# Miniprotein binders against q93zb6, part 14

Target 1, 365 residues: q93zb6
Amino acid sequence: SSSSSDPLLVKAAKGQAISRPPAWMMRQAGRYMAVYQKLAKKHPSFRERSENTDLIVEISLQPWQAFRPDGVIIFSDILTPLPAFGVPFDIEEVKGPVIQSPIRTEEDMKRLHPIDFEKLQFVGDSLKILRREVGEHAAVLGFVGAPWTIATYIVEGGTTRTYTVIKNMCHTAPDVLRALLSHLTKAITEYVVYQVEHGAHCIQIFDSWGGQLTPEMWERWSKPYIEEIIHAVKKRCPDTPIVFYINGNGGLLERMKGTGADVIGLDWTVDMADGRRRLGSEVSVQGNVDPAYLFSPLPALTEEIERVVKCAGPKGHILNLGHGVLVGTPEEAVAHFFETARNLDYQTLFQNHVPAEKAEPELVV

## First folded at step 5 (miniprotein)

Design m63Y
Fold by ESMFold2-Fast, scan of step 5:
Structure m63Y (fold): chain B 365 residues (1-365), chain A 81 residues (1-81)
Amino acid sequence: as target 1 above (365 residues)
Amino acid sequence: SPEEIKKLIEEAKRLLEEAKKLAEQGDYEKALELVQKAIEIATKALELAKEAGDPELILEAKYLIWLAELLQYEIEKKLKE
């Protein structure tokens, strides 16, 4: 509400003065945790776990109970909203996500319809419960896939190594692909607003497969739709920051800044100092500790966290990994990551030795 | 007023249904005119609903615009053939 103070993570996203970086992790809940593995054994269907309110809430809160991160992201899948606007999917043991009836022609487009939130009530209900449980202590995060990434699943019929069908459609069926991307843009915009209205403090947009495009192709086939989503969401939800992440984004950082996102998530292969320099001080950053560092000795992990934080600067930084938590990650390392973030202090870390002309006015509350 | 907004929504629905029938009969040019008029009227209803702060009317207007734009895309594809 307007009567509540912003959580630390939201303040960081907005570039406001804070005492330390907030921290959360992509794939925060999952197989690296013993409690998740036990629950997954009892409830083996991924769709059951991601579409049942009680299970979504329990899973989302597992890392909160264990580690007390500054952000709690709803346990969900980027494909979750798809059946609600006419694209059914299944998750198969060997193949993973499968869309039995891909959309590739004008005729296929007739299956699309406006998003039906009655089919997504488990998302809204879960967000309301999460906001109630952790909202005074941490930011609740929602998320969504970007139009290019979602279209890739729909057109390819599931996971792909080569992206050949969708890349070929850019040349052989551009009107069909453009129409699909446009329809996805509208559905995604409504889904983001729905998540905010039901409790999300912050939204992350994942264009996970956008890095598979050349920069020119990404500007044609992904960027305009993301800009449209961000513009519409900011107009309707002006207090909600948007984080934008692409896997393999080293070549796209300046273009990602151009989308109007409040926070740019850096892939683990990007040097934080280089990324910060390229993006400038006016935009916030998220990341980008290599997930593999969680397998290193704890003192080395501490040094890497401090290095990344120093490179990101004393404001506008959400500490995270540069990619999702890996299967087999020691829970002790995850606990250490969050404890390290809580024990950081910007004043101590940066020694306040900034020239007066560049220093920002302190806010006295 | 809410009554005026509801009238705009109902008029946009009427135009959209008429456009669907014309498209089914192959009259894509007339169907496109009616779809565009439906979008215009539904957009006006949305703006008024936002000013009134009525979430039910906002939702109805948004979904009507969505439906009209889906039909517009189908009609425009047929006109290009």
Scores: ipSAE 0.000, ipTM 0.098, lowest interface PAE 23.9, mean pLDDT 87

Design m67F
Fold by ESMFold2-Fast, scan of step 5:
Structure m67F (fold): chain B 365 residues (1-365), chain A 81 residues (1-81)
Amino acid sequence: as target 1 above (365 residues)
Amino acid sequence: SPEEIKKLIEEAKRLLEEAKKLAEQGDYEKALELVQKAIEIATKALELAKEAGDPELILEAKFLIWFAELLQYEIEKKLKE
């Protein structure tokens, strides 16, 4: 019953035998590309760009046309589904995302309702077009924010450096926060299923702000809701791999594995060999080249890619950056990254590989 | 036990190192015999590591099997030449 025609990225996510690592990048479409900057100048509203089917498709396909990555992620925002369940937002030039009416009290909770997909038709339509354009030769990725991360935006009223309001709610209004997280869990589960039904081969869950919690607090306030989402999605969409990523996740790897995700994304501060050892081989890994390496000379970038791939091993690895593509990244470096990934061959790469556990004499000077 | 599993992993590594050396010397028949024995031992280590629920030992055993399979493919290719 397994499909041998699955895209390379899906095979990697499932830990199947493949000839090379698939590669894609977080924030793959964006300001580092000249074509994106020109389009953004014509359509300056980020919400227009992320909520218009034609623009979503055009932008999502810009890196596909230029670089031919193994994954094409839908151009969207993690806040995109929020208005569909009762949380309107705007994106301001300086502040970024702003939620005009934060939810912090039991009374505020009355504004929430079940997710209304009539307000998200542009997502479904865009995924259908991307699936048709990309086909089985590259994976279409959808994504969603985890309940804690989304709740942080809603409660804080937008981006925050301190996370003081939501952290304080853990102590002063835990029942309200639990009710919010429960509502978000239901909405997010439905949104993931919606994306899969409309063309996504794979879904990435971002708990971008989960790294701001201690491991014990993350297990209390984030992990249970993510587990519930993954369990529900796998029951309804059993063939769809789920990738789980947290920014600043070095202290959380073993706990992230416990969520039931197929792939754990490592941030750039985690040593790939250590991350692999800690996670074991029953889960796949994604990452984790430091985005800053894209500013290095191309030979140094090649060496770093090969180092990461060798540490990740010949199965169950989706090559990526450990964080999103940075503004100002040279397009030539991005092209080189994807060309390097396509030219790798696991058989050749591992033929003369010395196992990592075999100690090499340190070069002192 | 973890000690028994580690012993199997080290034995499989030793056999793969010898097989690689023999293949470099052109003794493909003997190299293939050692690779097949290494795969057998590493597979036993993997099953025991799974029973023990030790993710580090599971990963180590799986990488050994993958490396052994790649070496086996190269040796078999040379034997057909």
Scores: ipSAE 0.000, ipTM 0.184, lowest interface PAE 18.2, mean pLDDT 87

Design m67I
Fold by ESMFold2-Fast, scan of step 5:
Structure m67I (fold): chain B 365 residues (1-365), chain A 81 residues (1-81)
Amino acid sequence: as target 1 above (365 residues)
Amino acid sequence: SPEEIKKLIEEAKRLLEEAKKLAEQGDYEKALELVQKAIEIATKALELAKEAGDPELILEAKFLIWIAELLQYEIEKKLKE
């Protein structure tokens, strides 16, 4: 696509001139919406909902129909591609994600194979339909987990609070962990390219568990693999911007910038002005309204949105929450968030921007 | 010309990155000097971009001034300690 025909969100990701910030929300399709709750009761299996093309499309479009965000992200799970390269999983109602046979040894690695897209046809088909349905009115987003985050699920056997197995492997089986991360890097790269080729305008990489590492450990065990993915994707899909998000990323911002991502997603605990200053002019930012603000009175939510936008600056900002939308969030607040974003105007917001540090202009007398 | 304006913008970006590195090293006086030069150059780029009527270059120059002023505030705050 030519830059003039790019959706608003893609233009923002590339730091191009636009009239207002685009807006979307992490976890925008889901449990806070009454229509999703009704569908989930009829189709109670999460895997059914995330692996059936018709259901994926219907769910992904629910927030689009209700709120008209500038981005429509495919309804999927971070573990969805895993069976396609040799890692079966299930999602249990109470326990959540379960990896049936964790990978922890060189012998276990023999189960891994190149990614088989015949097993992921529902992803490609869904993206094609979403691209057609939103037309020029929104960007379609795909997403993927980073190698460290995916490896954590695989070696831990599901969710973990201690990270005991994977952190222990960093010291006791580093060659095995490096081999796993390398295999994941190849599969993830192919999966990103697949999503782009099937309709995604933009890809978000989630390194959700990367924030559990010290900065030095993250530089060793996560950053190189993310850099490899971004480099490979940019070579094969040069027009597709990449958004990079880590939960709890305040200590990692400069290192995240170093990955080559176009957009750095800021956690809600990061002050937007500080984050912008630290990241500079070379990257765009996404975020970072605290999801808890959606429980505030609507005028307070408007003030917070305007504050965040003013702190992000007059370009290169994708308005979002600093984390996924919370269960129980009022739909009215979500509608207000997107309406507020549509009513913003950069020229108006920055017309009287005179930083306090600047001396007043000398008056000619 | 757009090419001359782009050169000013790239020089301002270079100075801001160098100022950030100096600030990280604790050299706030040199960092302040470079950020002030970046503001001066970006302001010149802005005036030329306005004369050229190029909205993209106007926005880019404005954004660089805005980034530089954020960095200047933090450096000046550190120098007052």
Scores: ipSAE 0.164, ipTM 0.696, lowest interface PAE 6.5, mean pLDDT 90

Design m67M
Fold by ESMFold2-Fast, scan of step 5:
Structure m67M (fold): chain B 365 residues (1-365), chain A 81 residues (1-81)
Amino acid sequence: as target 1 above (365 residues)
Amino acid sequence: SPEEIKKLIEEAKRLLEEAKKLAEQGDYEKALELVQKAIEIATKALELAKEAGDPELILEAKFLIWMAELLQYEIEKKLKE
């Protein structure tokens, strides 16, 4: 109740009284936008685009200039901090991320060192500029990959379909894997604090590959490190909300709540009403319109947005997609999504207050 | 008073958590009884919050009623099976 000056998105994350849900989209800057495609042709290296301050700022501001979302997330990659603590990588246009020297043994661990922020000044500088440009109108978001997800890239040497090497290490080299996860936890904690100190209002943690674990294995190999990060960040940055997202999180919601995150992001396969009931009122939620709805007629998109908002309830909701914006998404649909969010009013949406009305939208006839 | 409203909200929350536990154990009849009591108490809290003109307490009570109604829907669905 003490911060009336927080951006709308931050107030929602804290479960504070607001008149409408704030809205932003995962991957809101990107290939679906003509302006991004033009810039990418001029600057074809992804690393150039994600490691040059001027380009990061320009790209991050493209969706804000076009659509005025309530959140502006820094254009970056979850692998961006890796060279700063001893893990070189490349991003190839066709192949995607490639880790030059995977870490799989105790000997490989000797390459790791504490995170060096001199190698990440472009992140801090970009966040300062974004905060200056949009901070009066929107929340600036930073983000980071969770230790399990980052370790998967490092150990596998890039993208993996089978997760064979890292899953095998859980059984054959658990001490090495724990040492790697512990080092990543320290580096990630410092990187989150760095982003907050340089302008981020809010941080999202992505455990994209955590959904590939059984719940028991996720509690063993991912959850403890995420809890450690959240605890450390909240001690050092007590006013900064943390959003936690896992793709494929339907089986993990209660366990995700247990991490201490302020906001749990729901993927598109979770029914919002079910997710809300399972999580309760103790945390806020983010999401979770199916990105595929952006290909539907605009009136159908409006109905789906209103349905999701009604299911999430009149506070503690950050409207988003349940996953990132898909390639080929019409810019008109993205514009309509944000305009619809701005025109919502909680008082109007929740004026009729009967149990049957809340039950009916979830029963498809 | 704000303190009286907060006590009603906390009692409704307690009843909802107990109803949720009973529903998880398959005791849907007792769970339904408790969730209905939670709605009644939370509705009283909402009326008092509106009279007090406290927007935070109004939204907290509305949200609590919302959560209770979602749980009621699930319980009633199970009782029909």
Scores: ipSAE 0.000, ipTM 0.435, lowest interface PAE 11.1, mean pLDDT 88

Design m69K
Fold by ESMFold2-Fast, scan of step 5:
Structure m69K (fold): chain B 365 residues (1-365), chain A 81 residues (1-81)
Amino acid sequence: as target 1 above (365 residues)
Amino acid sequence: SPEEIKKLIEEAKRLLEEAKKLAEQGDYEKALELVQKAIEIATKALELAKEAGDPELILEAKFLIWLAKLLQYEIEKKLKE
């Protein structure tokens, strides 16, 4: 249930009748753009760029001005809300995110407090401005990290290759880990609601590190907290669609559907038609063009976009990459991706209601 | 009439979910039977939705036919193995 005034992307998320798939990209603003690189040289601190309202708005609007995507995601970081509930962090040029004081014990948990939105006013202000600037033409997207993914950063003290500390806590300190995940669930729920109240049309939940768990471990340590967030957000913001994405999610699609998300984001390694068959009619899909296709000749990129769209079906598809846009991606390819999406027509593509895999190659003599 | 169309759509959805479960269990012959029934019911829903001039119901019925044919292709492929 939505009004006819909803942006194209929101209509797609709700499986409503539209003429073409909307399109946006994960990592939409960033280093592949010359204008971003120029701004980053003037403002070299990532935290400055992600915590200053004027800079957030300018950066978020760079791809809007250049490419006119159907979605404008706020320029931010999944760690941005952490200081507001008691977890300071920094972003170092080489190491990336560093958590000054990891949380691993019951004593460490005492530093956590309810989320303080006075410390996140730059997020709310930025969303209000973005909604005013593009809200008639594009959906404004907010986003948040899932509890497992956020807990991994907090517990590990930053980025990790092995996930040793958090995986060990599943066995040696499960009560502490459950308490941390529960606190994060409450903070994340409030942060999602805050973003919606300040202008987000749609929210994407990233469980980037959930793919590092076996399906059984993900069901135990991540899924219940995501379900709780989605349930609470749907109750308070019933008109806001939720997109759920996990990197490396091929083994988790049915479990992801079980979270109650409106849209399941497929990574690039999942065949779109397989994903569609497995997910069925009750959810929409997002994705999933391989980001590497943006380095291909433009006609090949067009063919891949059309193939993915035909495999996703005539409704409930938000065209995207299967992963964030890569550093070094040609801006011309990104422009072509969005132009291709705008020129698609569902009526033409699905006149016979035949999926791409059903069609047999035609041999011409 | 919209209520009848919605009931047909819900029945087609139910049949497709059951067909999917049967295919996952390796019962491809029964899965194919259910997917064919889902196509028949969704096609009836489409015809009624076109008569009613309801774009949302037309799209829903078209999508279910498309999804059913996608499932049919995979089931038929598995039956050849």
Scores: ipSAE 0.455, ipTM 0.836, lowest interface PAE 3.0, mean pLDDT 90

Design m69L
Fold by ESMFold2-Fast, scan of step 5:
Structure m69L (fold): chain B 365 residues (1-365), chain A 81 residues (1-81)
Amino acid sequence: as target 1 above (365 residues)
Amino acid sequence: SPEEIKKLIEEAKRLLEEAKKLAEQGDYEKALELVQKAIEIATKALELAKEAGDPELILEAKFLIWLALLLQYEIEKKLKE
């Protein structure tokens, strides 16, 4: 029937009537799982694991097999598409991502070319397999980094603590930075469409480094490019919801809503009720249980999940953590999180239409 | 009618957005007045949506009431300070 055609997560993203919130976790595949640790020892290169179709599929399905989340995100890296448009990189164990030849000048820009999907077949093939394996039961998620976040890696030559090179370019080489951001916007738009065409039900945009900008700088250097991506994707893939997440986004929520994203992901430092109130009726929300709660006793985790759900409201909520799953997280806690989500019932939780928090704290101490 | 219900929903949304702006400006008394009007109109929309048996309109009206109650909670907290 038409009512069952979309996965639960897609219906939630669209603000449609559903019986409970769908749930998935950022970084749900990875180091906290014993099965992943064994595979990583056999295949120690992160690039091998993220660029081999069989390994991508196996890793992406590990949390699906163990926990049956409502979303299955492709195991990949934010930098994975970079070589396909002219930016080679390596991932080193101690240094993390390294870009040997950063792009900082008009001359450097000559290395960039339109995205070549022959170099990304492992992404398309993996998404196609994931859609076949879980698409009847869960949403398949693709993802991409926002232009500012990707430009920061490219310009800085890898990870950065200071953001000095890219921030300096805002003042000393703004035309070069705008040209880079524009090229990235086109490549990222094509990459999002590619992921949708190969099986993704939903796409998450990560602007992790956008949280390092003041709101005014983010409005100038990040938001316009994200908005362009979302508008272009909506035109070409009108049925595909877009989730938008920034780490440290408490000061940016209203501006994030302005991008045209269907779902705004809240980090764990934002009070869900405040975030919901600030964002209003026009968008759905994702999150935002503190990942540290997965180290709490299971009854405390249940109470926190129910509190967050009650604060998010009776529709338009994708239950998630406010950040990625932490290394050392007990698998039992992850299992409990998903089981708790499956046992929630919106009709029971929202019988009286009052939010979890009351207008005035009770006087009993 | 569905058109009448949608007009009530849009009016409740408009009042809620205006109440939010007033609360952001520190005009909590006027914000409370508008949020209460938004609840009243959204409640009327809910009654009509239930009569029409439209699950999407029922959900939308319930959601607006819920959002208005969140804003009312914050406004009342500020007014009691």
Scores: ipSAE 0.331, ipTM 0.781, lowest interface PAE 4.3, mean pLDDT 89

Design m69Y
Fold by ESMFold2-Fast, scan of step 5:
Structure m69Y (fold): chain B 365 residues (1-365), chain A 81 residues (1-81)
Amino acid sequence: as target 1 above (365 residues)
Amino acid sequence: SPEEIKKLIEEAKRLLEEAKKLAEQGDYEKALELVQKAIEIATKALELAKEAGDPELILEAKFLIWLAYLLQYEIEKKLKE
């Protein structure tokens, strides 16, 4: 038995019987679309676009209107909630995100406070509107950064290539880093619940910078906080599936499964069949078509989508890219990706219950 | 009986998880034995689930059979190295 009220994507996340994999894309709304580029020229401030309800809704719905994906993710930034708990930031055209006053000491920690949702009303309002607009045709997704990833931005003062400050804090200021991660865990938990209460069917947790840690360091400095978030969210929002994604996660899959997430997102470098074997029967998977395949001829893209689906199995698969949509991606390829997903049929693909890898292990082109 | 079907499904899951653990430890022959037992048990669960007309139990049994063959292929490949 399953609830017919759940969107296709939510049913897939829960491993329920469905006729085909649902599909959506990370970075679904954005610069690859001509309509987004036109809007961005009229409203050049990224913070304006990500903090104005009308603009958030318009942008979030651009790919849904064009391509009809099975998921509509709110247009937002991973740093959007930061000012609401005491960490102001700016987004500069050349530098990207900048945190003027990084947190690195016990004294700096005094600036942090519990999350203030009065500063995030545009997120809640946008989710409510998206939920009404998509109706029964798609799932609305919210998202949040994991504590390690958010802490990295905060202590580094923005984006980083070296991770020098945060890695050094693991050794020289571990108590301060643990206190920061604990505060972030509480704020992130509340932000996830807020998004669910305002319309999100599903939440994706991004630990983008967790992939820069060794598995042992990730298990020490990131995993426990993610587990705490997932446990708290499942207690308060038991019907909401959680997707967990890390860039460069090939070495972390088993540890990611251990967090209690419902769905593990696979990076494009992971072989889907290998990922399925390693994760086993108790978790769903998301991904993981290489975003570069969207630059391939359409028949090659179709073949790769079918290959990935056959390797993911007859249930518990949310078709996605293994990374975000790249700038310059042809809109025709994105349209083809979603049309291909809609035309798949699990009964046809899995009539003999034999994995694609075993059936055609040496086929390439 | 729905209770018996669910018990067979849970046993097949347990066997596959143990087989995976044994394969990680390099005990491929014992892992393969457990995979084959999981296939047998999941196949029995599938037969009973079809008789019961329960689509979720049918899917779960089919998935476990599919996953067992995926694991079997990899284990057999490792045994021949």
Scores: ipSAE 0.476, ipTM 0.843, lowest interface PAE 2.9, mean pLDDT 90

Design m70F
Fold by ESMFold2-Fast, scan of step 5:
Structure m70F (fold): chain B 365 residues (1-365), chain A 81 residues (1-81)
Amino acid sequence: as target 1 above (365 residues)
Amino acid sequence: SPEEIKKLIEEAKRLLEEAKKLAEQGDYEKALELVQKAIEIATKALELAKEAGDPELILEAKFLIWLAEFLQYEIEKKLKE
């Protein structure tokens, strides 16, 4: 239905025939850019920058104007939808995100309510403007945190190093945790649909804290809720591909494939050829150039991009970093990354291609 | 026909998945046998897809051949040990 008019990134996500891999970066807009730093000095509140339509649009378009990536992700925070369903938060200079009233008991659950999109109009408005601005030239990406990741913030009261409260709830209060995850699943599903209806071509689900679970615990406490979201979204928004990413996902690839996501994002520590082999032909992949390569000489960066692309194969690949762009990354390296991606040609790359592991096994680690 | 090509692609996928399981179990000889059969079937699918002029089926068959050749290399390396 939509295949002839889809942006390059959407075609790649669907495993369709294309001439080159599309490219975008996680944390694409941000502190590595001089224009962002200037704007942040004028508007120092992160919540102002992430909750004002004009600022969201300006920031989201900064990398698109500079580098012309194939994807434009909305500038936002994974905690942005929380106040809209009953979980207020703030961002403190030293501590970062803080949830003043964590939810840990049945009584705390009474604060939760269905998601109120009147409180999120700035997200919908921003997506409509971004879709209009980039149109045929790029895909607009929305995103959301997975239920486990969001529950971790809510239960812990912010970022934590130990994950003690939520891990203990798995054993001491499993019914309370299941109730929270179920409420979050409903709110997150509605938020994904809202983003699609307001202009997102593609959605990325981040289960950033899912990597803190053993595979068996992740299968129990995260995977079922992600599956529910993906199933519901595919029924309501059948043309919208879903990308699924977990930081540190090397041990979870087959289980991530099982969620029904169209694209599996690979962490930079996963060998692309190994990841591709393990996932097979039924899903597309995203990634996974090490963000540290952006500090390498430009010819070395070109070689690494080409190596990753060759290992991902001639279809179903969205070129990205294996993690978010690092603070201090040279803008020249980011420009080179996107220029390199635009100049690739699958026909040329795969005319006489052999996988790196097959060609020179003694040199591949 | 497009349906015949899709059946060949699905059979090649099935054989590769079975070969992976056999390789994980240490049965490299049977795994290699299934990988070689998958390459033969995927190659036939590629020939038919080229005749049909279907770029998506051509690309899918090529990708399966690429995956199968990589798995074949890994299995052959283990057999040489």
Scores: ipSAE 0.000, ipTM 0.421, lowest interface PAE 12.0, mean pLDDT 88

Design m70I
Fold by ESMFold2-Fast, scan of step 5:
Structure m70I (fold): chain B 365 residues (1-365), chain A 81 residues (1-81)
Amino acid sequence: as target 1 above (365 residues)
Amino acid sequence: SPEEIKKLIEEAKRLLEEAKKLAEQGDYEKALELVQKAIEIATKALELAKEAGDPELILEAKFLIWLAEILQYEIEKKLKE
């Protein structure tokens, strides 16, 4: 694909000249939408909704039909690929994801095998359909969890508040943890390539639990595996930009840049102008409107969107929230966010060049 | 030429990365010298890009000037502390 035929979001990810920032939202499809809630009532199993091609496509297209974002991310779960390489899980309504047989010992590692895509055909089929339906108008996004984040689920047996088992393994069973992370790196690399080959224009890597590590520990236990994935994917899929996001990433921005990702997603607690300064000219940025702003009056939301865009600069910005859409978010606010993004014009916004400080909204006394 | 303009753009990028490292080390005076030089070089690149009518190079030069101005503001703020 030539740069002229690329979707707006892909051009932004590559730092190419565009007239406005593209926009999409993390957790774009979901419970904040009435149409999703109705479908979930009819199909109450989350595994059914995330593993049935027709349902995945229908759900992924709900925000596209309602709001026309510049990116359509496949509706899926971060744990979806796990059974395909030997880690069964379930999603319980109250507890969320549960790993029936956590991996914590060398003996447990014997259950792991290379990823089997026959078990993931619903992902590939869904991506092909999404690419057909929206690919001329929006970027199709795939995604994957980073090795540390996936290992955290596997080792902890599901969601955790304390991270005590995996953090303890860094000290008491480091060889087992390295072996697990290495296996996950291979499986994740193959899964990213699979998604690209089946229709994804762009991939986002989520190291959601990487923010639970100090920068030194993240450099040791997460960064090398992410670098390996990005290097391998760029060699096999050279035209596919990679977005990298960590929840709570303020202390990690420079290290995230070092992974080779094309786009660094900023957490909502990072000042966008400071983030751009710290990251420099070699990467694009994504974000980072506070998801809570979607509960604010629409004029205040417009003002915040314009502030963030002005702080991100006239190129290399994918407008997004700094975290996923919150449950209870008004659909009107989401519609307004995307309409605001479509009506932005870089030439108008940057006609009178203003340093980031002056771009801040005027304080009301 | 486009090659000459690209060379100026790469030099401005190099100076900005060096200025950032110096600022991180607390050498704000040297960082300011380098960021001002980066603005000078990026501005020259912008003028040449406009003459060449190359929208990609114009945007790249403008972006580097924008980044340099943000870094300059932060350095100047630190020097006043």
Scores: ipSAE 0.013, ipTM 0.559, lowest interface PAE 8.5, mean pLDDT 89

